# Designs tried in a protein design chat: VH-VL binders against q9h9l3. Part 17

Target 1, 176 residues: q9h9l3
Amino acid sequence: PRKMVAIDCEMVGTGPKGHVSSLARCSIVNYNGDVLYDEYILPPCHIVDYRTRWSGIRKQHMVNATPFKIARGQILKILTGKIVVGHAIHNDFKALQYFHPKSLTRDTSHIPPLNRKADCPENATMSLKHLTKKLLNRDIQVGKSGHSSVEDAQATMELYKLVEVEWEEHLARNPP
Short names: E, the ipSAE of ESMFold2; O, the ipSAE of OpenDDE; V2, 0.75 times the mean of E and O plus 0.25 times the DockQ between their complexes.

## First folded at step 6 (VH-VL; framework fv_amlenetug)

Design z28
Fold by ESMFold2-Fast, scan of step 6:
Structure z28 (fold): chain C 176 residues (1-176), chain A 124 residues (1-124), chain B 108 residues (1-108)
Amino acid sequence: as target 1 above (176 residues)
Amino acid sequence: EVQLLESGGGLVQTGGSLRLSCAASGFTFSDYAMSWVRQAPGKGLEWVSTISGYGDSTDYADSVKGRFTISRDNSQNTLYLQMNSLRAEDTAVYYCAKSPWEYDRSGYDYFDYWGQGTLVTVSS
Amino acid sequence: EIVLTQSPGTLSLSPGERATLSCRASQSVSSDYLAWYQQKPGQAPRLLIYDASSRATGIPDRFSGSGSGTDFTLTISRLEPEDFAVYYCQQYGDSPYTFGQGTKVEIK
C-alpha cells in the first residue's frame, strides 16, 4: 500500500456577505494519527465572517498566520503521491485550489460500507460527528469554541481504518 | 468581456498526436481554473481535464488519463491540451471553458464562459 | 462517479407553454453543486443556472432552477422561440465532473 494521510481544513467566510469559503487552517495527520502539519492560514482576501462557532478561528489566529500561497505549497508537498483521506474532502481540495488524483482520494462521507456499519442509508452523506459517535463511540466537535481540525483529521483516519481492507479490495477490483 | 478562442483542431490518424490552444482575454487568466470539455458528433458533453490557476494541479477524465496533458502559459494567457495516442473515440468538438473560481465565488467549478470549440477528427 | 440522468429525452412544446426538465443524480450532489446549460445547434453551451437555483448574469427570469440532493429541475415558465435548444445538467460536487445526456426542447 502507498503512504496514507488524513486532512481536515477550517474555512472562514470571505467575499460578499461572507459566502465564499476561504482556507484559514489545515491539519494533516499520518496513519497513526500523528500531526504532520497544523497551521493557521491567512486568506488573500478580507475576512467577513470568521464562522468561529464551527471553525474555531478568531482574529488573534490571523496575526501570525502563514500566507495562503506559502501554506498551499507546504500542504501540496505533503499530499502529493499519497493516499489522502478526508470527510467531504472536495471542500478541502477546492479551498486549496488543488486537484488530487481520485485513485488516491478516500472520502469518508461517500464510502457505502462505512454508512452501512453505522446503520445509515448507503448513499446518504452523514456528518463526521455522527459517524464518529456511532462507530467510535467518541464525541467530537463539542462545545461552542469551534472544531479542532486536528481532532477531525484523526477521527477521519480512524473511521477509514474500520473499512480500509474491504474498501481497498473493492477499489482494486473496481478501479476509479 | 471574456473571450476564449480555441485553435489547433483538425484531421489526425489513429495513434497520432495533436495540440490544442485556447487564447484567453478579458479577465485575469492566472486567477481562474480552466478546463477542456468535449462533445462527440451528435452526442452530449464530456469533461476532459482541468488545471488550477497556478498551473501546478491538474485532473483528468479516466478515458484520457495518461494520453492527454493539460497545461497553461499564464504569461501569454493561453491554455493547452496535448493529445497523444489518439483513438477514433476522441473525435469531438473540444471546448475551452472557464471556471468562476475567484474569491467572490467560493471556488465553484461550473463553467461560466465557453469558447467556440475546435473540431478534432480521428480516423484511420 | 455520479451519473446524471435527464428526462424526458425530448420535450415537444409550443411557444408560450411551460417546460419542466428533470435531472436525477445516482447519489446526493454535495452542496447542491449543480448547473444547467443551454446549447443551440452549432454553438457552444451557455450557462443558465448554477448552485441548483442561482441564475447566471444576463439570463431571463423565465428560467429557474430548483431541487436538492438527487432530484433537480429546470423550469422555463413561458417558452420563447429562442428557447428551443438542448439543455444539459452538470454536477461539480465531486470529481469527475459529469453531465447529463441532455434534453432536447423542440417545437411541436
Scores: ipSAE 0.043, ipTM 0.679, lowest interface PAE 7.5, mean pLDDT 89

Design z29
Fold by ESMFold2-Fast, scan of step 6:
Structure z29 (fold): chain C 176 residues (1-176), chain A 124 residues (1-124), chain B 108 residues (1-108)
Amino acid sequence: as target 1 above (176 residues)
Amino acid sequence: EVQLLESGGGLVQTGGSLRLSCAASGFTFSDYWMTWVRQAPGKGLEWVSAISGYGDSTDYADSVKGRFTISRDNSQNTLYLQMNSLRAEDTAVYYCAKSPWEYDSSGYDYFDYWGQGTLVTVSS
Amino acid sequence: EIVLTQSPGTLSLSPGERATLSCRASQSVSSDYLAWYQQKPGQAPRLLIYGASSRATGIPDRFSGSGSGTDFTLTISRLEPEDFAVYYCQQYGDSPYTFGQGTKVEIK
């Protein structure tokens, strides 16, 4: 009976030469793929590189964006106590400055049965785009306008559902 | 000048309790994730616990869950580790370590500054 | 958890020689989030490299990191007397944090 959500964050470059990754958008969807949260987020540091090709973020999106500290509070309120699904989710948690319990975290980049279904090496880290195309016959992250974090979060939840029964049984017998 | 100074280590009996402190200076303490890393005599490094700058998020190594509690007092610039139900295998030098200042920093990061360590010896 | 295996366990060299230290991960390290630390007897660890290849502030350019995925290397191009120490790799690409067992670089 525990609630489950999927998350995807977009980061922009801050700090010297834009090498630091700062949270600039977050999307959270429920088990059915309905959007629970989707906001542009204003980093507290000056944005050096919008990384628009990947993030989809432009200067216009920062006008009226939610300040980081406020957005973080809203996001953590949604995540707390829930099973959180993500792809390479440590990057999202890093951007949020947040530890989510390992027992309630599901990372689709580290689920061996999922890689096996995709005919990929079980311990390799495969991209969300590759797994989605191979297993769901869907192209995501297409074009030059950047990624849709909503689309990525929805795809991540759908990928997890393909192995949910098998993986939850594995985790029950082999707690993390 | 970033400085981290651990204290509170000593000799304790198996099953006993001990509280470690780490006094921080030279940076805005409340903005950074802090962690405890230990090293048994003659052995390698083992991560123990981490806490967010806000103090609202914590994580623990499986070997210490339910026995150790990490906390911080941002008004005093001090990090704590409360250790209960101590075992012989908890004998180690305990280091306080700081995550780097990046707006995307988290406790699952590398450590840019370390304290000198404090020795905890658990004997029966 | 990701297990990091360092090799060799001990490397015996003379000042002026090149040291090459390996760190192998049991699984791919996400985003190549791999750090290297130096520890001298009786001292705390010191950060050398982060993100597999970025030198930390104040670290001499004779130290360099390389690698990706599961295979990482720390290279010391010309050993100085102060470089004889134990070196640890650490991954921060996924929870929990894990360290390698260490490689001791000692004077022959």
Scores: ipSAE 0.006, ipTM 0.534, lowest interface PAE 13.0, mean pLDDT 87

Design z3
Fold by ESMFold2-Fast, scan of step 6:
Structure z3 (fold): chain C 176 residues (1-176), chain A 124 residues (1-124), chain B 108 residues (1-108)
Amino acid sequence: as target 1 above (176 residues)
Amino acid sequence: EVQLLESGGGLVQTGGSLRLSCAASGFTFSDYAMTWVRQAPGKGLEWVSAISGYGDSTDYADSVKGRFTISRDNSQNTLYLQMNSLRAEDTAVYYCAKSPWEYIQSGYDYFDYWGQGTLVTVSS
Amino acid sequence: EIVLTQSPGTLSLSPGERATLSCRASQSVSSDYLAWYQQKPGQAPRLLIYGASSRATGIPDRFSGSGSGTDFTLTISRLEPEDFAVYYCQQYGDSPYTFGQGTKVEIK
């Protein structure tokens, strides 16, 4: 059996008017929620907008942050060959400049049975905060100091575990 | 220890096709991004294409998009470049080169080892 | 894309002299991700320097790189006969990575 991890990334705004999302933090947890990786990451471009309200990133976090190229190598070494769980995970992979095989990717924002358990429309894209509150009765992303990517990765893994058996069986019958 | 050996070059007519190979040894091939770089006779270096270690991501220079396809066979430690609709301006020595980083794609890499190159001549 | 301009185009020197080669970028190179390669006639390029100043494995200490942002320099402190070659700079801070046009270091 292939090992499974969950990932959550925080992005800051770079480029014109801060509209480009650049990786600034990445957290990876194992199946039990133990942290395997959690580093602040220095984008290769000037940070225009820290997006602190959501990212939790501040200038002080960049002082000893791991350069993007080095962090990317470390992260991809953890992800390669594993089943990777995330929420709207395409945004994380885009920020990492990485394409993870679809057969090994699990996106909790696009799992119909998970939405069904939450009494949400099957094909709607629901936020991580909403699904976590509805299905785990837990509030995440609380307050105005920004999100914890560790907390988000842990919640994402727990959400996936609620539908893991059903969804893995579905994927075995309907390979992507 | 690290060795890269290109093959498959030769003379081909405009509009023709050619497939280049690069045999790799001395390192865990699947853990490194690979690239093709060409050099026209008497000219400088020009990047052509790159592929991630797992083969799931590829990039191409604008001049070759839609005509060239990069691929790899990690079980055989071999990198490929399929060249279609060849033009006179594709005439060059084609080098395969290795990224020093396990999983980094094109655009973020320098190249620590290069093959000897294989000459492709496109004429009418 | 970032354009790299090398100068001079040709540098004519004698063995024992110091060579300084310039590479200028059209915009700032992210994280100073700049490499230098040496190419001799009929041979593949050989990596000399990466990250603007880090010497590659097996490269003699007479080769050194310096610079940041848009202005980079390769220095060969005392030319040996085998150092007469073409030198290329390459940036890998932004996609696509690009090469300079080369500087030829030739015997006077």
Scores: ipSAE 0.006, ipTM 0.478, lowest interface PAE 13.3, mean pLDDT 86

Design z30
Fold by ESMFold2-Fast, scan of step 6:
Structure z30 (fold): chain C 176 residues (1-176), chain A 124 residues (1-124), chain B 108 residues (1-108)
Amino acid sequence: as target 1 above (176 residues)
Amino acid sequence: EVQLLESGGGLVQTGGSLRLSCAASGFTFSEYGMTWVRQAPGKGLEWVSAISGYGDSTDYADSVKGRFTISRDNSQNTLYLQMNSLRAEDTAVYYCAKSPWEYDRSGYDYFDYWGQGTLVTVSS
Amino acid sequence: EIVLTQSPGTLSLSPGERATLSCRASQSVSSDYLAWYQQKPGQAPRLLIYGASSRATGIPDRFSGSGSGTDFTLTISRLEPEDFAVYYCQQYGESPYTFGQGTKVEIK
């Protein structure tokens, strides 16, 4: 059995018109929801758009933020060899410039049993906020002050635990 | 202007080794993921391998895993593909291709620029 | 792995006609991460469409992409002589990246 962690990242806008999404915060929690990593991350490029309403990132968070190269190294050391749970996790891996093995990746936006429990079409892509409210009766990503990547990572792990036995059995019989 | 130029292709015997190079210019090489895609004569495209901008994360098609190694030298703006234990079915034109930097919900990449390719012929 | 099947294998049309090319996936493509490429004889592939429907820089308006899930379409609204080529779809929603087998467009 491999250890399991959940990840959630926040991105800010860099590049022309702020259209490039650059990593600005990463949170990683263990199976029980305890925080293993939570750092603000300084992009190597000028931040054009903080996207604060969604990211929760503000200029003051960048003052003591960990430079991207250093943060990436720390994060990859935590992820390597573990089952990594996330929601639309391919966006997080892209921001990290990282290829995590598909056999060790669990994306709660693409787990049919999870959608079924939420009374949603199995092939639909549901938001983390919707699934968390429907299945855990918990409101996340509330207000206009931005999302908490710690809260999102914790919710993502709890959602996965609802289908873990069923989904791991499915993957054992139908390896990716 | 973005340019990718492959080299190192040629004739090689079954079981042999060959190293391909791709010289990149016109963009900040270290910031972009790179890939190798091949095409056998008269056949379609087949993805071979991908590497992160930092060069420390790689992925491979099952058909080449354990035999091919993708790497890059960001100081020289060059991508490499080390091919070992070559088989007849590895005969193909090998293309170097670049991932886009526009990071707005692209899980893995499509390829916005391609080199002209280098032919590898594996014979017995 | 996701298998992409393109149809028809060969499409023969006259200049000025509409071309419709299909790409079907063996399972749903995550986030509709599907691209289309054009390849002319002796040349490298050229990106036309990404994200199922977004036109790449420099690609003429006559090229458009549509579809979601497992069923995707490339449309050339008014075929030009330079559009003689093979067209490939590619998914990048999950590893390994896979390409369709190609559709050859022949101008009569």
Scores: ipSAE 0.059, ipTM 0.671, lowest interface PAE 7.2, mean pLDDT 88

Design z31 (at its last look DockQ between E and O 0.02; V2 from the best seeds 0.00; counts 0 for: pae E 14.3 > 2, placed apart)
Fold by OpenDDE, look of step 7:
Structure z31 (fold): chain C 176 residues (1-176), chain A 124 residues (1-124), chain B 108 residues (1-108)
Amino acid sequence: as target 1 above (176 residues)
Amino acid sequence: EVQLLESGGGLVQTGGSLRLSCAASGFTFDDYAMTWVRQAPGKGLEWVSAISGYGDSTDYADSVKGRFTISRDNSQNTLYLQMNSLRAEDTAVYYCAKSPWEYDRSGYDYFDYWGQGTLVTVSS
Amino acid sequence: EIVLTQSPGTLSLSPGERATLSCRASQSVSSWYLAWYQQKPGQAPRLLIYGASSRATGIPDRFSGSGSGTDFTLTISRLEPEDFAVYYCQQYGDSPYTFGQGTKVEIK
């Protein structure tokens, strides 16, 4: 069995109108929730919108932020060969400009048994916040300070652990 | 000025192999993800494969997975597509395409520049 | 995969007329992840719109994009002779990054 990690990224807006989502923070935790990586990341382009209310990113966080190219290398080194768990994880991989093998990817926003356990429609896309509250009785993404990628990554891992056995068996029978 | 020039197309027999190249200029090549898109004669566009700017991440359409290999030589500003076990349905004009932004959200989202394409014909 | 269905298959219009092209997705796509391309015979595709509604550099303002969720639209306010071509939508919200089958805008 492969090692498993959970990832969550925060993005800021770059480009002419701030519509480009650029990686500004990345957090990775192991199966037990221990933090393996947590860094602020400096986009190579000018930040137009910090998206602070969601991202939690402020200008001060970018002062000593790790350059994107360096951070990307560090992150990919951690992810390579592992089962990577995330929520709407395609956004994180996009921000990293990285293609993780689909067979080694677990997206908690698309796991029907997880939704079922939360008394949600199996084919619906539920938020991490909602699932965490419903299944873990924990409040995340509270307040006006924005999201904590460490907290979100930990929550994502805990959610997946609830359905890990069932889902891994399903995937073994139905490989992507 | 951004320029993309595909080459390597031609006639090949079913089961054969072919290697396409795309020479890039006018931009910092390794800062952009590159993509191959193909178009069968008289048909629409089909995404084939993509590679990150640094070359350490790749993705493939199910239709070519296990047969095609995308790669790049950033020192030569060249994108490649190694095509093995070719089939008749692989017959198409193959375009190389550039991602729009340096370190964009995905790096391979949409495509702001395209080459003129190179024709690959697979015959029995 | 996300399937994009364009309609109509062919749109026959005269210069000066308004063209409305539809792109429907099999599942919801963020408005930030939809692009439109123009392709003329014997030429490579050209980017028109990205992010559902943002015009690419050098694209005339007669081209506009709109929509969200599963329904997206490309509008050409007043067709010019050079606008008669095939138009494709493309989503980049999820891999594989699929194209619509295309809409041909032809001269009536």
Scores: ipSAE 0.020, ipTM 0.579, lowest interface PAE 8.1, mean pLDDT 91
Fold by ESMFold2, look of step 7:
Structure z31 (fold): chain C 176 residues (1-176), chain A 124 residues (1-124), chain B 108 residues (1-108)
Amino acid sequence: as target 1 above (176 residues)
Amino acid sequence: EVQLLESGGGLVQTGGSLRLSCAASGFTFDDYAMTWVRQAPGKGLEWVSAISGYGDSTDYADSVKGRFTISRDNSQNTLYLQMNSLRAEDTAVYYCAKSPWEYDRSGYDYFDYWGQGTLVTVSS
Amino acid sequence: EIVLTQSPGTLSLSPGERATLSCRASQSVSSWYLAWYQQKPGQAPRLLIYGASSRATGIPDRFSGSGSGTDFTLTISRLEPEDFAVYYCQQYGDSPYTFGQGTKVEIK
């Protein structure tokens, strides 16, 4: 069976009035929740809005941050050939300027069995915070100091494990 | 349009004191770190001191530590440099400079806008 | 402290010529933390390049920067009369933040 990792990213605002979302932190964990990668990443463009209350990113984090070009290469090397789990993972791939093969991508925001376990409609889009509280009885993203991408990646992997057997079998019968 | 206007330079004797001011306009002053950079006549640029946007963090070149104090009054959009125990080597044009980072209040970066400078001459 | 050494000290060229200015650091500096400034006589410095290669707002495309590690370069692809000035590199990756001693680009 293919190895599996979970990814989560934090973004800052670049471009006019800070409207462009650019990668500023990325965390990757393995199946057991061990951290494989966790770096602050310096966008190639000027940061206009750190979005700190959600991103947790401050200028101090950028002082020795890994430049985007280097970080992207490191991250893609880890992701290659693996099943990648994330929450609303399209946004993470967009920030990486990369899209992993659909057959190797798992998005906990769009897994009907997971919604069923949370007593939600199968097609509802649920936040990571909500699913984690409801299904794992844990609080994440606490306070207004921003999210932790390590914490979020770990939660995402734990959520996927709740439905892994059922969902992997479903995908084998119904290739994307 | 960003504008920075230094004042307070002049002739002073060794051991004397002088206070420089930098009036800022055209941007939200307290969102940006500010820096003093000096240039001795005919010489290159030397970083002197920096202060964070809210004034809670300061840093100084070793050559001026204990003698110079950077401060700011965000209600008046003004940066200051109090210079005490002046030495001949402090003779320079003093520039105030602005960091480029909106919403970043650290003082550790390159400088996108500079004032015109004010000359300080320290004589025997 | 990181010492920046610029070469040449003086570069004598004619309008239309290509200028290449070097900045060497005593220790490795991430390219993200290297800037270049232009200073004309009697004027304050003007930011040209930040992050080793990004042009500041309003800077003509004849100015370009490159480099990494200890070696950085400012290139002016074709000199205009207004480009005859002193150029400084700056590192802001490690305190104290330091400038090179300058390269004077003068008319031959």
Scores: ipSAE 0.006, ipTM 0.472, lowest interface PAE 14.3, mean pLDDT 86
Fold by ESMFold2-Fast, scan of step 6:
Structure z31 (fold): chain C 176 residues (1-176), chain A 124 residues (1-124), chain B 108 residues (1-108)
Amino acid sequence: as target 1 above (176 residues)
Amino acid sequence: EVQLLESGGGLVQTGGSLRLSCAASGFTFDDYAMTWVRQAPGKGLEWVSAISGYGDSTDYADSVKGRFTISRDNSQNTLYLQMNSLRAEDTAVYYCAKSPWEYDRSGYDYFDYWGQGTLVTVSS
Amino acid sequence: EIVLTQSPGTLSLSPGERATLSCRASQSVSSWYLAWYQQKPGQAPRLLIYGASSRATGIPDRFSGSGSGTDFTLTISRLEPEDFAVYYCQQYGDSPYTFGQGTKVEIK
């Protein structure tokens, strides 16, 4: 059996009009929710928009942040060969500049049984906040100070555990 | 300015192999992810493969996975697509295309510049 | 995979008219991850719009994009002779990246 981790990243806006999402924080937790990695990360280019209301990132977090190249190396060593769980996880992989194998990727925003358990349309992309409230009776991403990537990664792992047996059997019958 | 120039296309038999090249100029090649997109005669566009700017991360469409290999030589500013076990349905014009943002080496992008394309014809 | 369906398949119009092209996704696509391309016979595709509504460098302001969720639109406010081409939408929010089947804009 492969080991499983959950990831959540916070991104800031770089490039023209702050349109490019650059990695500014990454949290990784193990199956039990224990933190394996949690660092602020310094993008290699100028930050145009901190997106603080969602990211929780402020200028002071960049002072001692790990440079992107170093952080990426550390993160990829943790992810390689493992089943990685995330919510809208392609955004995290894009920010990491990394393609994780589809066979080892679990995206809680695209698991029909999970939406079904939450009484949501199976083809809709539901927010992590909504699914966590409906299925775990837990409020996350509360307030205007930005999200906690640790909290989000932990919630994501717990959501996946609700459908793990069913979804792994589905993937075994329908290999990517 | 930015220029992408594909080569290596041609006629090949089913089961055969072919290697496509894309020579890049006018930008710092290793700061950008690259992709291959194909178009069968008279049909629409189909994404084939992407590679990160570092060259250490790749992704493939299910139809080509296990048969095609994308790679790049950043010292020569060249992108490659090694095509093995070719099928008639692989017949298409193959375009190389560039990601839009400097230092966004991910490959999860739209494509701001495209090459002229190179025709691959697979026959029995 | 996300399937993009474009309509109409063919749009026959005269120069000076407005063209409205639709792209519908089989599931929600963030507007940050939708692009439009123009392709003329024998030529490579050309980027027109990215992020659903942002014009690419050098693209005339008669081209505009809009939409969110599953419904996206490309509008050409006043067709010029050089605008008769095939148009493709593309999503880049989920792997595999997918393109619509195309809408051909042709002279009436």
Scores: ipSAE 0.189, ipTM 0.726, lowest interface PAE 5.3, mean pLDDT 89
ESMFold2 (binder alone), look of step 7: mean pLDDT 90; pTM 0.927

Design z32
Fold by ESMFold2-Fast, scan of step 6:
Structure z32 (fold): chain C 176 residues (1-176), chain A 124 residues (1-124), chain B 108 residues (1-108)
Amino acid sequence: as target 1 above (176 residues)
Amino acid sequence: EVQLLESGGGLVQTGGSLRLSCAASGFTFSDYAMTWVRQAPGKGLEWVSAISGYGDSTDYADSVKGRFTISRDNSQNTLYLQMNSLRAEDTAVYYCAKSPWEYDRSGYDYFDYWGQGTLVTVSS
Amino acid sequence: EIVLTQSPGTLSLSPGERATLSCRASQSVSDYYLAWYQQKPGQAPRLLIYDASSRATGIPDRFSGSGSGTDFTLTISRLEPEDFAVYYCQQYGDSPYTFGQGTKVEIK
């Protein structure tokens, strides 16, 4: 469906001991996996920990990054009114400081049929890397230089498409 | 020091309306997401509604969706909860609470400071 | 919605004793997004622990939190008179935010 997008954000550590996750990159893809948005984003507060091993963010990416307030506005214009797919997506929405309607949110870390297809316990929270390997036979998040949020968003959309018909039917009968 | 002071509670008839206010001081109000949490007499805590620091994003518990509206006036450092079509089950002490991190405006967090609460009693 | 179940419902102890309070989630709570609050009669809740194990500013070190996934614990190593209160867990890993029903720690 045309009104469905997938999102993946990269966060850096800010605040005390770098424990606060602040948005530093956001990628959004459409139903077919085409990139609608992909920008480095400058947090409004000091970056304590780039978390480069996971985020792929380095100081060089911050030099010309889009300021948070502007990036947030652009991203929300894309998300508003659409079904948004993500993996552990509440972390992305938290980093965006945004409440997306639960009825329009699809979290691939909390879809029992998806875990079942991967031979995992239905109530477990499985990593995107594990589900992608099991169900799509694809290795993502390879190496130690950080993740590609574009790659992660594309994988997340593909994973959702595996259970889309079944899960949308379930949600229609059991509204969130 | 952070202060949150709720007001506007009182006795109201079923089907009536009431507007709660929360006056904030001691922090940069517009930088923090705010929430309303209620507690029925002798019962536990129930999250009601949240609003982003920008005031442009809101969320509601299913029990109040369509009846309650959260809003804020950042120029006056005040949070509001407009309650319409009140039911007996809405009887509770209503607390406003703030998110802990300056740039966490989503409201998806724990709450580091709470107001004293204001009692809303809905009767037939 | 994630349902949080606290146990025991009531814990009757004397000052000086250790209190262990459990909070169990109906499904996994992401990223340790669980907090504990203390509430005394007629007062607002007070934050004790966030991110499952981090003590809030000003909270004595006799309070500690642990756990992950679906099982979380609040421990009060040596109860003081002011610790007799109701304790609530709260998850913020997914909307809606949910609270446990509370555990009352009362004087024996």
Scores: ipSAE 0.043, ipTM 0.685, lowest interface PAE 7.2, mean pLDDT 88

